# VH-VL binders against q0atu2, part 303

Target 1, 119 residues: q0atu2
Amino acid sequence: MLDKKARIRTSREYRNVFEKGKRLSGRFLIIYYVENALDNNRFGFITNKKIGMAVIRNRIKRQLRAIVREYQGQVKNKHDIVLVARAGIGKSSFEGMEKDYIAIMKKAGLFARNANKID
Below, E stands for the ipSAE of ESMFold2; O stands for the ipSAE of OpenDDE; V2 stands for 0.75 times the mean of E and O plus 0.25 times the DockQ between their complexes.

## First folded at step 16 (VH-VL)

Design a16 (framework fv_dusigitumab; at its last look DockQ between E and O 0.61; V2 from the best seeds 0.79)
Fold by ESMFold2, look of step 17:
Structure a16 (fold): chain C 119 residues (1-119), chain A 122 residues (1-122), chain B 111 residues (1-111)
Amino acid sequence: as target 1 above (119 residues)
Amino acid sequence: QVQLVQSGAEVKKPGASVKVSCKASGYTFTSYDINWVRQATGQGLEWMGWMNPDSGDTGYAQKFQGRVTMTRNTSISTAYMELSSLRSEDTAVYYCARDVGYDSGEFYFDYWGQGTTVTVSS
Amino acid sequence: QSVLTQPPSVSAAPGQKVTISCSGSESNIGYNYVSWYQQLPGTAPKLLIYDNNKRPSGIPDRFSGSKSGTSATLGITGLQTGDEADYYCGTWDSSLSAGYVFGGGTKLTVL
């Protein structure tokens, strides 16, 4: 799991990303992202009730957190990033979500080798 | 059978704009990004940008930022690239290409249009 | 100048082998998978190799690809006159100006 400090926690923090951030859509995900004033990245996860029942939504969130954790060392530092699951995500596989995440993060310019350095 | 069919050749004067179309068939148009690539006569390939047909999101190469606009009409499965403030060095063949990034997590172009020749001369 | 460096030309006789190099940086070839495209005279480019070393359906196995560090190589064995074309490497560049980049192209002549 992601470290507690690497999570977007409050509604105010989420609103800041949605209001000031950029948005980029993939096949299953939408990301919103904005530079923060911290020394680290923070991630948030949104699953809408249109996706399905709570059990399904919780499974999707858990899978997305696992994907983010797997690639966190490649994410450029100092960003707040919210992943929003699209309605069709329930039909995707874990691998499909993973490839979608990789693609949109690269298109957003958020992936880099050795991203742990301050930049 | 995936197919990308582009609009015909264009002749323009410096300072004008050109809009090239790319009609897609044989796949779900909104599921794959369309990229635009140009090639001056006897020269190499130059990437211009990508466009997501579902969202309309775009990403442009820095060289073309401010001069290029990539759009689509999903009702007719057609992508468009418009280049403004044309110069003689914009004379090239312009290609649309399908990007499979969402299938693989890596970017490459598996299908290409036939190309559209744009000539800019005074 | 192209972001990825390829030799401008290579040549060999029918039946021989050639290799075409593609040199880049950590942010492109080092980080991302490489693809190769063939452009026969007067035609649009065609995908030859993806994911560094994989062939799409219909591409014969005499075309091969590899990657080491920040360099990639296209190999063509059993050269045929029909292989005479321009060859381009391409990959995503994950630098601050993230986008797709091509090599300058290599003209293959079969003599």
Scores: ipSAE 0.788, ipTM 0.911, lowest interface PAE 1.0, mean pLDDT 92
Fold by ESMFold2-Fast, scan of step 16:
Structure a16 (fold): chain C 119 residues (1-119), chain A 122 residues (1-122), chain B 111 residues (1-111)
Amino acid sequence: as target 1 above (119 residues)
Amino acid sequence: QVQLVQSGAEVKKPGASVKVSCKASGYTFTSYDINWVRQATGQGLEWMGWMNPDSGDTGYAQKFQGRVTMTRNTSISTAYMELSSLRSEDTAVYYCARDVGYDSGEFYFDYWGQGTTVTVSS
Amino acid sequence: QSVLTQPPSVSAAPGQKVTISCSGSESNIGYNYVSWYQQLPGTAPKLLIYDNNKRPSGIPDRFSGSKSGTSATLGITGLQTGDEADYYCGTWDSSLSAGYVFGGGTKLTVL
């Protein structure tokens, strides 16, 4: 699970990311991202009905949170990032979603080695 | 077979713009990003940027920000790279290349166009 | 100027072996996988090695790659005259100005 402090929680906060942020698309994901004035990163997740039924949407949301949590240490500090799942994501493997996430985050310039990380 | 076929050689005057095309075949054009790489005569490879043919999203090397525009026409599976305000130092061979980032999470160019020579002279 | 450092040239006789080094930093080779490209005279580059040490179909096993820390190495055994080419390493640079970076290239001469 992501820490509560690392989650975008309110509609106002989501709206801020959509209105002021940049957008990049991958094969299965779209990210919207903007620098924040906080000490940490915050993540939001959107799965719409085009993906499939509630069971599929809930599985995708859990898998995306797991991927984001795994790669938290590589994300450059002070960003609000919203992940929007595209319609085709329901047919992707976990590894496929993970690779798409890594590629998008790298192209966005959001992935780097943490300066405090031990080798 | 996967192929990237580029437009022919161009000769331009300083201050002009050039638009190079790259026609893809043998795969789903919208599934792989197209990158542009240039090489001056006898010099090394220099990355210019990437373009997502599905979304139209782009990322440009800082050196080319404000002078380069990368676009596509999905109906003819063709990518374009337009470079403006040409200078003599822009004389180079320009390559398009396909990257596999969304499949692998790592970036490398598995197929390349044959190159387009652009000469900038007065 | 190249971001990744390669020797400008290397040479050996047919049947011998050579290694070509590629040195970078934590933000590029240290964080990302390395690829190698072969450019025969007058032609476009061709992917030779990807993911540090993997070969595309059609690339013989006499070409090999490795990575340690912020450096990568291309190895070529059983040298042939047809191997005369420029060799480039490349990787993603995850620094502030994220993008792809190449080594300066190494000219291989088979004497």
Scores: ipSAE 0.827, ipTM 0.916, lowest interface PAE 0.7, mean pLDDT 91
Fold by OpenDDE, look of step 17:
Structure a16 (fold): chain C 119 residues (1-119), chain A 122 residues (1-122), chain B 111 residues (1-111)
Amino acid sequence: as target 1 above (119 residues)
Amino acid sequence: QVQLVQSGAEVKKPGASVKVSCKASGYTFTSYDINWVRQATGQGLEWMGWMNPDSGDTGYAQKFQGRVTMTRNTSISTAYMELSSLRSEDTAVYYCARDVGYDSGEFYFDYWGQGTTVTVSS
Amino acid sequence: QSVLTQPPSVSAAPGQKVTISCSGSESNIGYNYVSWYQQLPGTAPKLLIYDNNKRPSGIPDRFSGSKSGTSATLGITGLQTGDEADYYCGTWDSSLSAGYVFGGGTKLTVL
């Protein structure tokens, strides 16, 4: 699991990201991202009922957390990033989610320039 | 069969704007980003930016920020690139290209339009 | 002036092998996969290689790609007259201004 300090946990923190952050849409994900005043990144995850039943939403959330953990070391520091799962994500494979995440993060310019891609 | 068909040649005066269209067919238009690349005569390829047809999100090369606008009409699967404040240096062939980044996490262009020649001259 | 550096031109006789280099930096080739495009005279670019070394359908195995560090190489064996074209490498750049970047292009002449 993500370290507690790497998590967006409060409604206020989420609100801050949505109000002040930038929004970028991928195929399966929407990310909201904003610079923070910390020395670390924080991640939040949102899965709504449009995704499917609670079991599906929980699965998707676990998968997204796994993806974020895998690539967290490549993300430029000092950002709060909220991942919002899109309706179609339930039909996507883990690999599909991963590729979408990578693509959207690259487009957002959030991957560190000196980071190596994990294949 | 994936196909990108662009609008015809344009001749513009300096200071004017040009809007090039790119009609996509043979695939789900909203599933792939459209990129625009230009090529001046005898010169190399220059990337201008990307546009997400689903969300309308865009990312422009720094060189063109403030002058380029990439849009789309999803009902007719058409992408648009508008370049304003034209100058002679903007004379080039402009290409739209499909981006498969969401499929692989790596960006490359698997299908290209035939190109649109834009000539800027006084 | 291109972010990626290619030789301006290469040439060889039919049946020979040629290589085209593409040099970049950590933020582009070092971090991302490289693609190659072929542009025949008077035509739009065509995808030749993607993901460093993969060929799209319809591209003969005479064309190959490789990547090492911050450099990429396009190889063409059994050179044919129809291979005379401009070749461009390209990749994503993860610098402050994230975006796609191309090499300056290499003109291949078949002697």
Scores: ipSAE 0.907, ipTM 0.953, lowest interface PAE 0.5, mean pLDDT 95
ESMFold2 (binder alone), look of step 17: mean pLDDT 92; pTM 0.950

Design a17 (framework fv_dusigitumab; at its last look DockQ between E and O 0.65; V2 from the best seeds 0.79)
Fold by ESMFold2-Fast, scan of step 16:
Structure a17 (fold): chain C 119 residues (1-119), chain A 122 residues (1-122), chain B 111 residues (1-111)
Amino acid sequence: as target 1 above (119 residues)
Amino acid sequence: QVQLVQSGAEVKKPGASVKVSCKASGYTFTSYDINWVRQATGQGLEWMGWMNPDSGDTGYAQKFQGRVTMTRNTSISTAYMELSSLRSEDTAVYYCARDVGYDSGEFYFDYWGQGTTVTVSS
Amino acid sequence: QSVLTQPPSVSAAPGQKVTISCSGSSDNIGYNYVSWYQQLPGTAPKLLIYDNNKRPSGIPDRFSGSKSGTSATLGITGLQTGDEADYYCGTWDSSLSAGYVFGGGTKLTVL
């Protein structure tokens, strides 16, 4: 589970990431990301009705949070990042979502071995 | 079977642009990124950038920023790499290569095009 | 200069063993998995090793890879004349420039 301070919670905070952030697409995920003025990273998650029924959307959201938490220490500090699940994510395995996430985060330049000690 | 087939050799004058194509077959074109790598005669491999054929997203090596553009046409499963303001130092073989990153979480090139020779001379 | 350092050449006799080194930093080899590519004269590179030590289908077990810290090694046993080629290591560089990097290449000659 992600800590409350590591979550994007308000519509205003989501809007800021979408309006000012950069966008990068993977196979199952799209990320929007922007630097913040905080001491920590914050994550948001969007699973829309195109993915499927509520039970599927809830499973996907839970799995994405687990993936983000697992790789939290590799994310370069001071970023707000929103993960948007694409329609096809419901056909993916947990491993498939995980690998897609790793690939897009690396291509975005957001992953590093000693992320929280860089600058 | 997976194939990447590139366009034929080009001879260009300094200051011109060149656009190399890479036609993919044997897999879902939009599911794998295409990278471009060049090699000058007798020299090593030099990475130029990646292009996501689904989204059109790109990432370019700093050395090529402002001169390279990577695009695709999904209706014909073809990737393109355009290099502008050509110099004699751009004389090289240019390769396209398929990236398995979205499947593996790590980047490596499992299939390569045959290469396109670009010669920049007066 | 390449980002990853390889010896420019290596040579050995048929049937012998060679190793080719590849040295990087904490932001590339120290963090990401290493691949090796074989380039026969006049041809495109071919994937030889991925994920530090895995072989694609069709690559014989004479070829092996390993990684320790910020360095990787390609091993070739039972050398054959058909192994004469240039060998390149490659990996993702997670520094500020974020991108793929290759070693300078090693020319293997089977004497």
Scores: ipSAE 0.796, ipTM 0.914, lowest interface PAE 0.9, mean pLDDT 92
Fold by ESMFold2, look of step 18:
Structure a17 (fold): chain C 119 residues (1-119), chain A 122 residues (1-122), chain B 111 residues (1-111)
Amino acid sequence: as target 1 above (119 residues)
Amino acid sequence: QVQLVQSGAEVKKPGASVKVSCKASGYTFTSYDINWVRQATGQGLEWMGWMNPDSGDTGYAQKFQGRVTMTRNTSISTAYMELSSLRSEDTAVYYCARDVGYDSGEFYFDYWGQGTTVTVSS
Amino acid sequence: QSVLTQPPSVSAAPGQKVTISCSGSSDNIGYNYVSWYQQLPGTAPKLLIYDNNKRPSGIPDRFSGSKSGTSATLGITGLQTGDEADYYCGTWDSSLSAGYVFGGGTKLTVL
């Protein structure tokens, strides 16, 4: 599980990422990301009703959280990152979402060796 | 079959700009990023940047930041690379290449254009 | 000049084996998968190996790849005169200004 400190929680925090951050699109995901003033990363997740029924949206959100947890230790510190699910994500596999995440995070320059150690 | 067909050779003077096109066929153009790579005569390959045809997002090598612009027109499945403030050192063959990062999570270029020779001379 | 180091040339007789090395760092080869490209004279590069050791369709199994630590190796057996080309390794570099990097290239001569 993502640590509670690693979650974007307030509307103001989300707005800051959308308004001040950079945006990068993959096949299934869009990421918005901005440097923060903390000593850690924070993640937010957005699924829209147009993606599908609530059970589908909740499954996708759970899968994205699992993917983020797996790679969290490789994410450069001091970033707020919001993952927005694109409309077509419901037809993707878990592996497809994972590869998309890896690709966009590398292209954003957010992955590095030993960038984030959870001690 | 996947093809990337590039525009013809260009001769430019220092200080000018050049825009090279890369027309894709045989696949869904918006599903894969296009990268640009150049090669001066007798030299190695030099990566310039990537462009996402779906979103228009780009990432440029630091060396070219501020001089390069990568764009596309999705209605004709064509990518473009424009390099400004040309110098004689920019004389090279410029390639477009398709990357498969979204399929694999790792980057490599599975199809390449034929190359466009750009000569910068007085 | 290149982030990834390759020997400038290698040579061997027809039918023999050759290897081409590619040395990098923990931020590129050590972190990311390596690909190899063949460039025949006067032509565009062609993908030869991806994901360290996988061959795309149409590449014969006498071409092989491997990776250990921060180094990668392209192996070619049963050398043919048609294998004379420049060979480049490439990978994503996850350091400061993340981007793609190529080796300097290796000219293979079949004697």
Scores: ipSAE 0.780, ipTM 0.909, lowest interface PAE 1.0, mean pLDDT 92
Fold by OpenDDE, second read of step 17:
Structure a17 (fold): chain C 119 residues (1-119), chain A 122 residues (1-122), chain B 111 residues (1-111)
Amino acid sequence: as target 1 above (119 residues)
Amino acid sequence: QVQLVQSGAEVKKPGASVKVSCKASGYTFTSYDINWVRQATGQGLEWMGWMNPDSGDTGYAQKFQGRVTMTRNTSISTAYMELSSLRSEDTAVYYCARDVGYDSGEFYFDYWGQGTTVTVSS
Amino acid sequence: QSVLTQPPSVSAAPGQKVTISCSGSSDNIGYNYVSWYQQLPGTAPKLLIYDNNKRPSGIPDRFSGSKSGTSATLGITGLQTGDEADYYCGTWDSSLSAGYVFGGGTKLTVL
């Protein structure tokens, strides 16, 4: 799991991202992202009931956290990022989710190999 | 079979706007981004931007920010690129191209339209 | 001008091998996969290579791609007259202004 300091945890923090952040849609994910005043990135995850039963939603959330953790070092620093799972994600493979995440993050300009990123 | 069919040639005056269409067939239109690339006569390819037909999200090259608008009509699987405040330097062949980014996490264009010639002259 | 640098032209006789280089930076070629496009005279570009070295269906194995560091190379063996065209490399640029970038293009002349 992500460290506590790398997680969006409060309703206020989520609301701030939704109100002030940018929105970008992929095939299986929607991301909201906004710059923060911290020295680290924070991630939030939302899986609505349209995704499926609680067991499915929890599985998807675990998979997304795994993906985010895997690529955490490639994300430009000082961002709050919320991942919202889309309806079709429940039938997607882990690899499909991963590729979608990568594509969205690149389009958002948040991925960079040698840019300012969290370590 | 995947096909992208573009609208016909356009002749415009400086300061005018041009809107080029790109009709997609042979695949699910909303599943792949459409990119626009132009090529001036005797020059190289120049990327203009991407458009997500599902969400309508766009990303434009900095050079065209404020002048280009990429839209779509999902009911007819058609993408549009509108370029305003035309100048002679905008004379070029404009291409639409399908992007395979969501399938691979990498961006490349596997299918292209036939191109639309836009001429800007006084 | 172009973010990716290609030689403006290359030439060789039929049957020979040619290589076309594409030089970029750590934010584009160094980080993302490279694609190559062939553009025959008066036609739209055609995908030739993707993911650095993969060929789409219908592309003969005479065409090959490779990447090392911040540079990519297109190789063409057994050169044919029909290979005379412009060739462009392209990739995603993950700099502050994220977007796709092309090389300046290379004109291949078959002597």
Scores: ipSAE 0.910, ipTM 0.954, lowest interface PAE 0.5, mean pLDDT 95
ESMFold2 (binder alone), look of step 18: mean pLDDT 92; pTM 0.950
OpenDDE, look of step 18: ipSAE 0.904; ipTM 0.952

Design a18 (framework fv_dusigitumab; at its last look DockQ between E and O 0.69; V2 from the best seeds 0.80)
Fold by ESMFold2, look of step 17:
Structure a18 (fold): chain C 119 residues (1-119), chain A 122 residues (1-122), chain B 111 residues (1-111)
Amino acid sequence: as target 1 above (119 residues)
Amino acid sequence: QVQLVQSGAEVKKPGASVKVSCKASGYTFTSYDINWVRQATGQGLEWMGWMNPDSGDTGYAQKFQGRVTMTRNTSISTAYMELSSLRSEDTAVYYCARDVGYDSGEFYFDYWGQGTTVTVSS
Amino acid sequence: QSVLTQPPSVSAAPGQKVTISCSGSSENIGYNYVSWYQQLPGTAPKLLIYDNNKRPSGIPDRFSGSKSGTSATLGITGLQTGDEADYYCGTWDSSLSAGYVFGGGTKLTVL
């Protein structure tokens, strides 16, 4: 599970990302991202009712959190990042979501080697 | 059978703009990004940027930022690249190419258009 | 200058082996997978190798790829006159100005 400091928690925090951030779409995901004033990254997850029933939405959220956790050490610091699930995500596999995430994070310029290493 | 078919050769004067088209067939156009790559005579390949046909999102190489615009018309499965303020150094063959990033998480171009020659001379 | 460095040319006789090197950095070859493209004279590039060492359908196994550290290598065994072409390595560069980069190209001559 992501650490509490790495979570976007309030409506104001989410609004800031949507209003001030950049947007980039993949096949199954949309990311919104903006620099923050912290020393760490924060992640938020949106699955609306168009995705499906609550069981499906909860499974998708759990899978996306696992993907983000796997790659969190490669994400450039000081960003708030919201992952929005697209309507077709329910038909994707875990691997499909993972590849989509990797692709859009690279195209956004948010992945870097040794991103969280501090000298 | 994936195909990318590009528009015909162009001759332009310095300062003009050019818009090259790339019509896709044999796959779901909105499922893969289109990239543009150019090659001056006797020179290597130079990446210009990517465009997501579903969203219209783009990412441009820094060298072309401010001069290039990549767009699409999804109803006819066609991508476009427009380059403005042309100079003689922009004389090149321009290629569209499909990237597979969403399938693999790694970027490479599995299908290429035939190329469009753009000549800039006074 | 190209971000990825390749020798400008290489030559060998039919049946021989050749290798083509591609040298980069930790932000491109070191972090990302490498692909190779073949460009026959007067034609568009064609994918030859992807994911460092995988061949698309229709590419014979005498073409091989490998990667070590920040360098990649294309190998061609059993060289044929039809292999005469320009060869480019390519990869994603994950630096702050992220984008795709190509090597400068290597002209292979079969004599």
Scores: ipSAE 0.780, ipTM 0.911, lowest interface PAE 1.1, mean pLDDT 92
Fold by ESMFold2-Fast, scan of step 16:
Structure a18 (fold): chain C 119 residues (1-119), chain A 122 residues (1-122), chain B 111 residues (1-111)
Amino acid sequence: as target 1 above (119 residues)
Amino acid sequence: QVQLVQSGAEVKKPGASVKVSCKASGYTFTSYDINWVRQATGQGLEWMGWMNPDSGDTGYAQKFQGRVTMTRNTSISTAYMELSSLRSEDTAVYYCARDVGYDSGEFYFDYWGQGTTVTVSS
Amino acid sequence: QSVLTQPPSVSAAPGQKVTISCSGSSENIGYNYVSWYQQLPGTAPKLLIYDNNKRPSGIPDRFSGSKSGTSATLGITGLQTGDEADYYCGTWDSSLSAGYVFGGGTKLTVL
């Protein structure tokens, strides 16, 4: 579970990330990211209707939060990051989403050297 | 089978630009990033950057930022690398290579083009 | 200079064993998996080892890899003349200049 303070909650905060942030795409995910003025990272999640029915979208959102939670200690501090699920994500496995997330975060330069899951 | 086929050798004058192509076949072109790696005569491999053929996103090595542009044309499954303001030290063989990052979470190059020799001289 | 350090050359006789080292830092080898590439004279590099110790289809088991801490090793047993090549380690570098890095290369000579 991500703590409340690690979540992007307001439409204004989402808008700031979209307007001022950088964008990188993976196979199943797009991230938008920008530095913040806080001591911590915050994450937002968007699963739109193109993915599928509410049951599918809710499952994807839970799985993405679980992935982000697992790797949050590896993310460089002071960033607001929004994950947008692409239409094809519903056909991915959990491991497939996890690998896509790792690859895109590394290419964005957002993972730190002590960012090992270990084991 | 998977193949990356590059354009032929180029001879350029200092200050010119060169654009090398890399035509992919045997897989879904938009599913794997294309990287560019160069090698000067008798020297080691030097990574230049990656390009996502689906999104057009790129990441360039700091040494080449401002001089390199990586693009693609998805209708012909072809990646391009353009290097501007050429100098004699840009004389090298330029390779395109496919990475499996989005499948693996780790980066490595499973298929390589045959290389394009670029010579920068008067 | 290369970010990853390899010996510039190694040599041995046919049938012998060699090892090629690759040394990096916490932000490259310490954090990420290592791959090895073989470059025969006049050809493009070819993937030999990925994910520290896995072989692509078609690579004989004479080639092996390992990783410990911030170093990786390529092992070649039963050396053949066809193994004469340059060998490069490579990995992602997660430092401020995020990108792929190669070792300086090792020229293997089979006597």
Scores: ipSAE 0.833, ipTM 0.916, lowest interface PAE 0.6, mean pLDDT 91
Fold by OpenDDE, look of step 17:
Structure a18 (fold): chain C 119 residues (1-119), chain A 122 residues (1-122), chain B 111 residues (1-111)
Amino acid sequence: as target 1 above (119 residues)
Amino acid sequence: QVQLVQSGAEVKKPGASVKVSCKASGYTFTSYDINWVRQATGQGLEWMGWMNPDSGDTGYAQKFQGRVTMTRNTSISTAYMELSSLRSEDTAVYYCARDVGYDSGEFYFDYWGQGTTVTVSS
Amino acid sequence: QSVLTQPPSVSAAPGQKVTISCSGSSENIGYNYVSWYQQLPGTAPKLLIYDNNKRPSGIPDRFSGSKSGTSATLGITGLQTGDEADYYCGTWDSSLSAGYVFGGGTKLTVL
C-alpha cells in the first residue's frame, strides 16, 4: 500500500486539488494535479457508481493503487494527484489501465526524466 | 480501414489565420488523440501539439502556444487546427496524425493525413 | 536545431546495408520509446518502426530498429531504390515542456 503520507485523505485536500489543480483526461482515467508545498507526492483515488458495483469499484481502486505504487518513483515531486476512474475502466485490463496512466502522466509532464524505466 | 483526410491548400496573408480540418474514419474518433505536425519546404518535421477528441484537452508545443488552437467536432469525426498571426515562416505542409499513446503508453503516429499546404505570402 | 540529432544524409548502393543514427538525451530517448518514420518524396510520413524495434504490419523485415542509452538506430538491409526517402526518428520528450520531438531527418540516397 501507499505510505500514509503519500495519500490524499481529507475532503479539504481533495477539494484543493479539484479547485486549484489542472485536469487532464485519458481513456480510462481523469487526473487532477496541483503542486503542493511538501517534499513528497500525494495520491487520491475516486471511483464512483458509474464504474459499477462496489466489488468492481474496489477492484479498480486496488488496481489503480498498484499502478501508482509501481510508478510513483517516476513522478515529479511536490504534486497532489487525484485519479478519477472513468466509466469504461471496468472493461479495461490492468495493462490497459497502466498504459493509460502512463500516457496521461506523460502528457501532464509529471513523469521524471530520470525515472528508472525498463525498455 | 483508418483514414485521415485533410482540407485543401490555403493561401493566406501575414497576420491572418488559417484553419485546417482533418476528418477521421475507420476507427472510434474519440479513442485516439490527434496530433498536428508541420513541415516547411525542404525542412524536417515539427510537432505542434496534441488534441484529445473525447475531452477536448490539448497540449501545444511551446513554440506555438498562444497562436495555435486545436479543436474537434465529434459528430463528424473531424479535428481542426487553427494557427493565427501567420507569418512567412508558417509556410509549410501541415499534417494531422493519429496517436496511439493510450494503447501503449508510448507515443507514436500510426496514421497520417495527406497534408495541407499553407502558404503565407504578402 | 532539432532536439534529436540525425545525420543529414546517407547513401549506399542497392543490396547494401545502411544505418541511420538518432541521438537524444535522457529526457527523450533515454526515457521513452523511439519511433521511425519514412517519408517518400512528395508524400506524408509513414510509420516504419515503433517501440524501438517493432515493425507495423506491411513493413518488411529489412527495416530494423534498436535503442541503446540515449541513442537509436535504424537499419536497412537489402537496400532498394524504393527506399530512397527521408527518415525521421521521433519520441516523447519528458522535459518541462512535455511533447513529441523529431529528429532533423536523414535523406537516404540509393546510388
Scores: ipSAE 0.901, ipTM 0.950, lowest interface PAE 0.5, mean pLDDT 95
ESMFold2 (binder alone), look of step 17: mean pLDDT 92; pTM 0.950

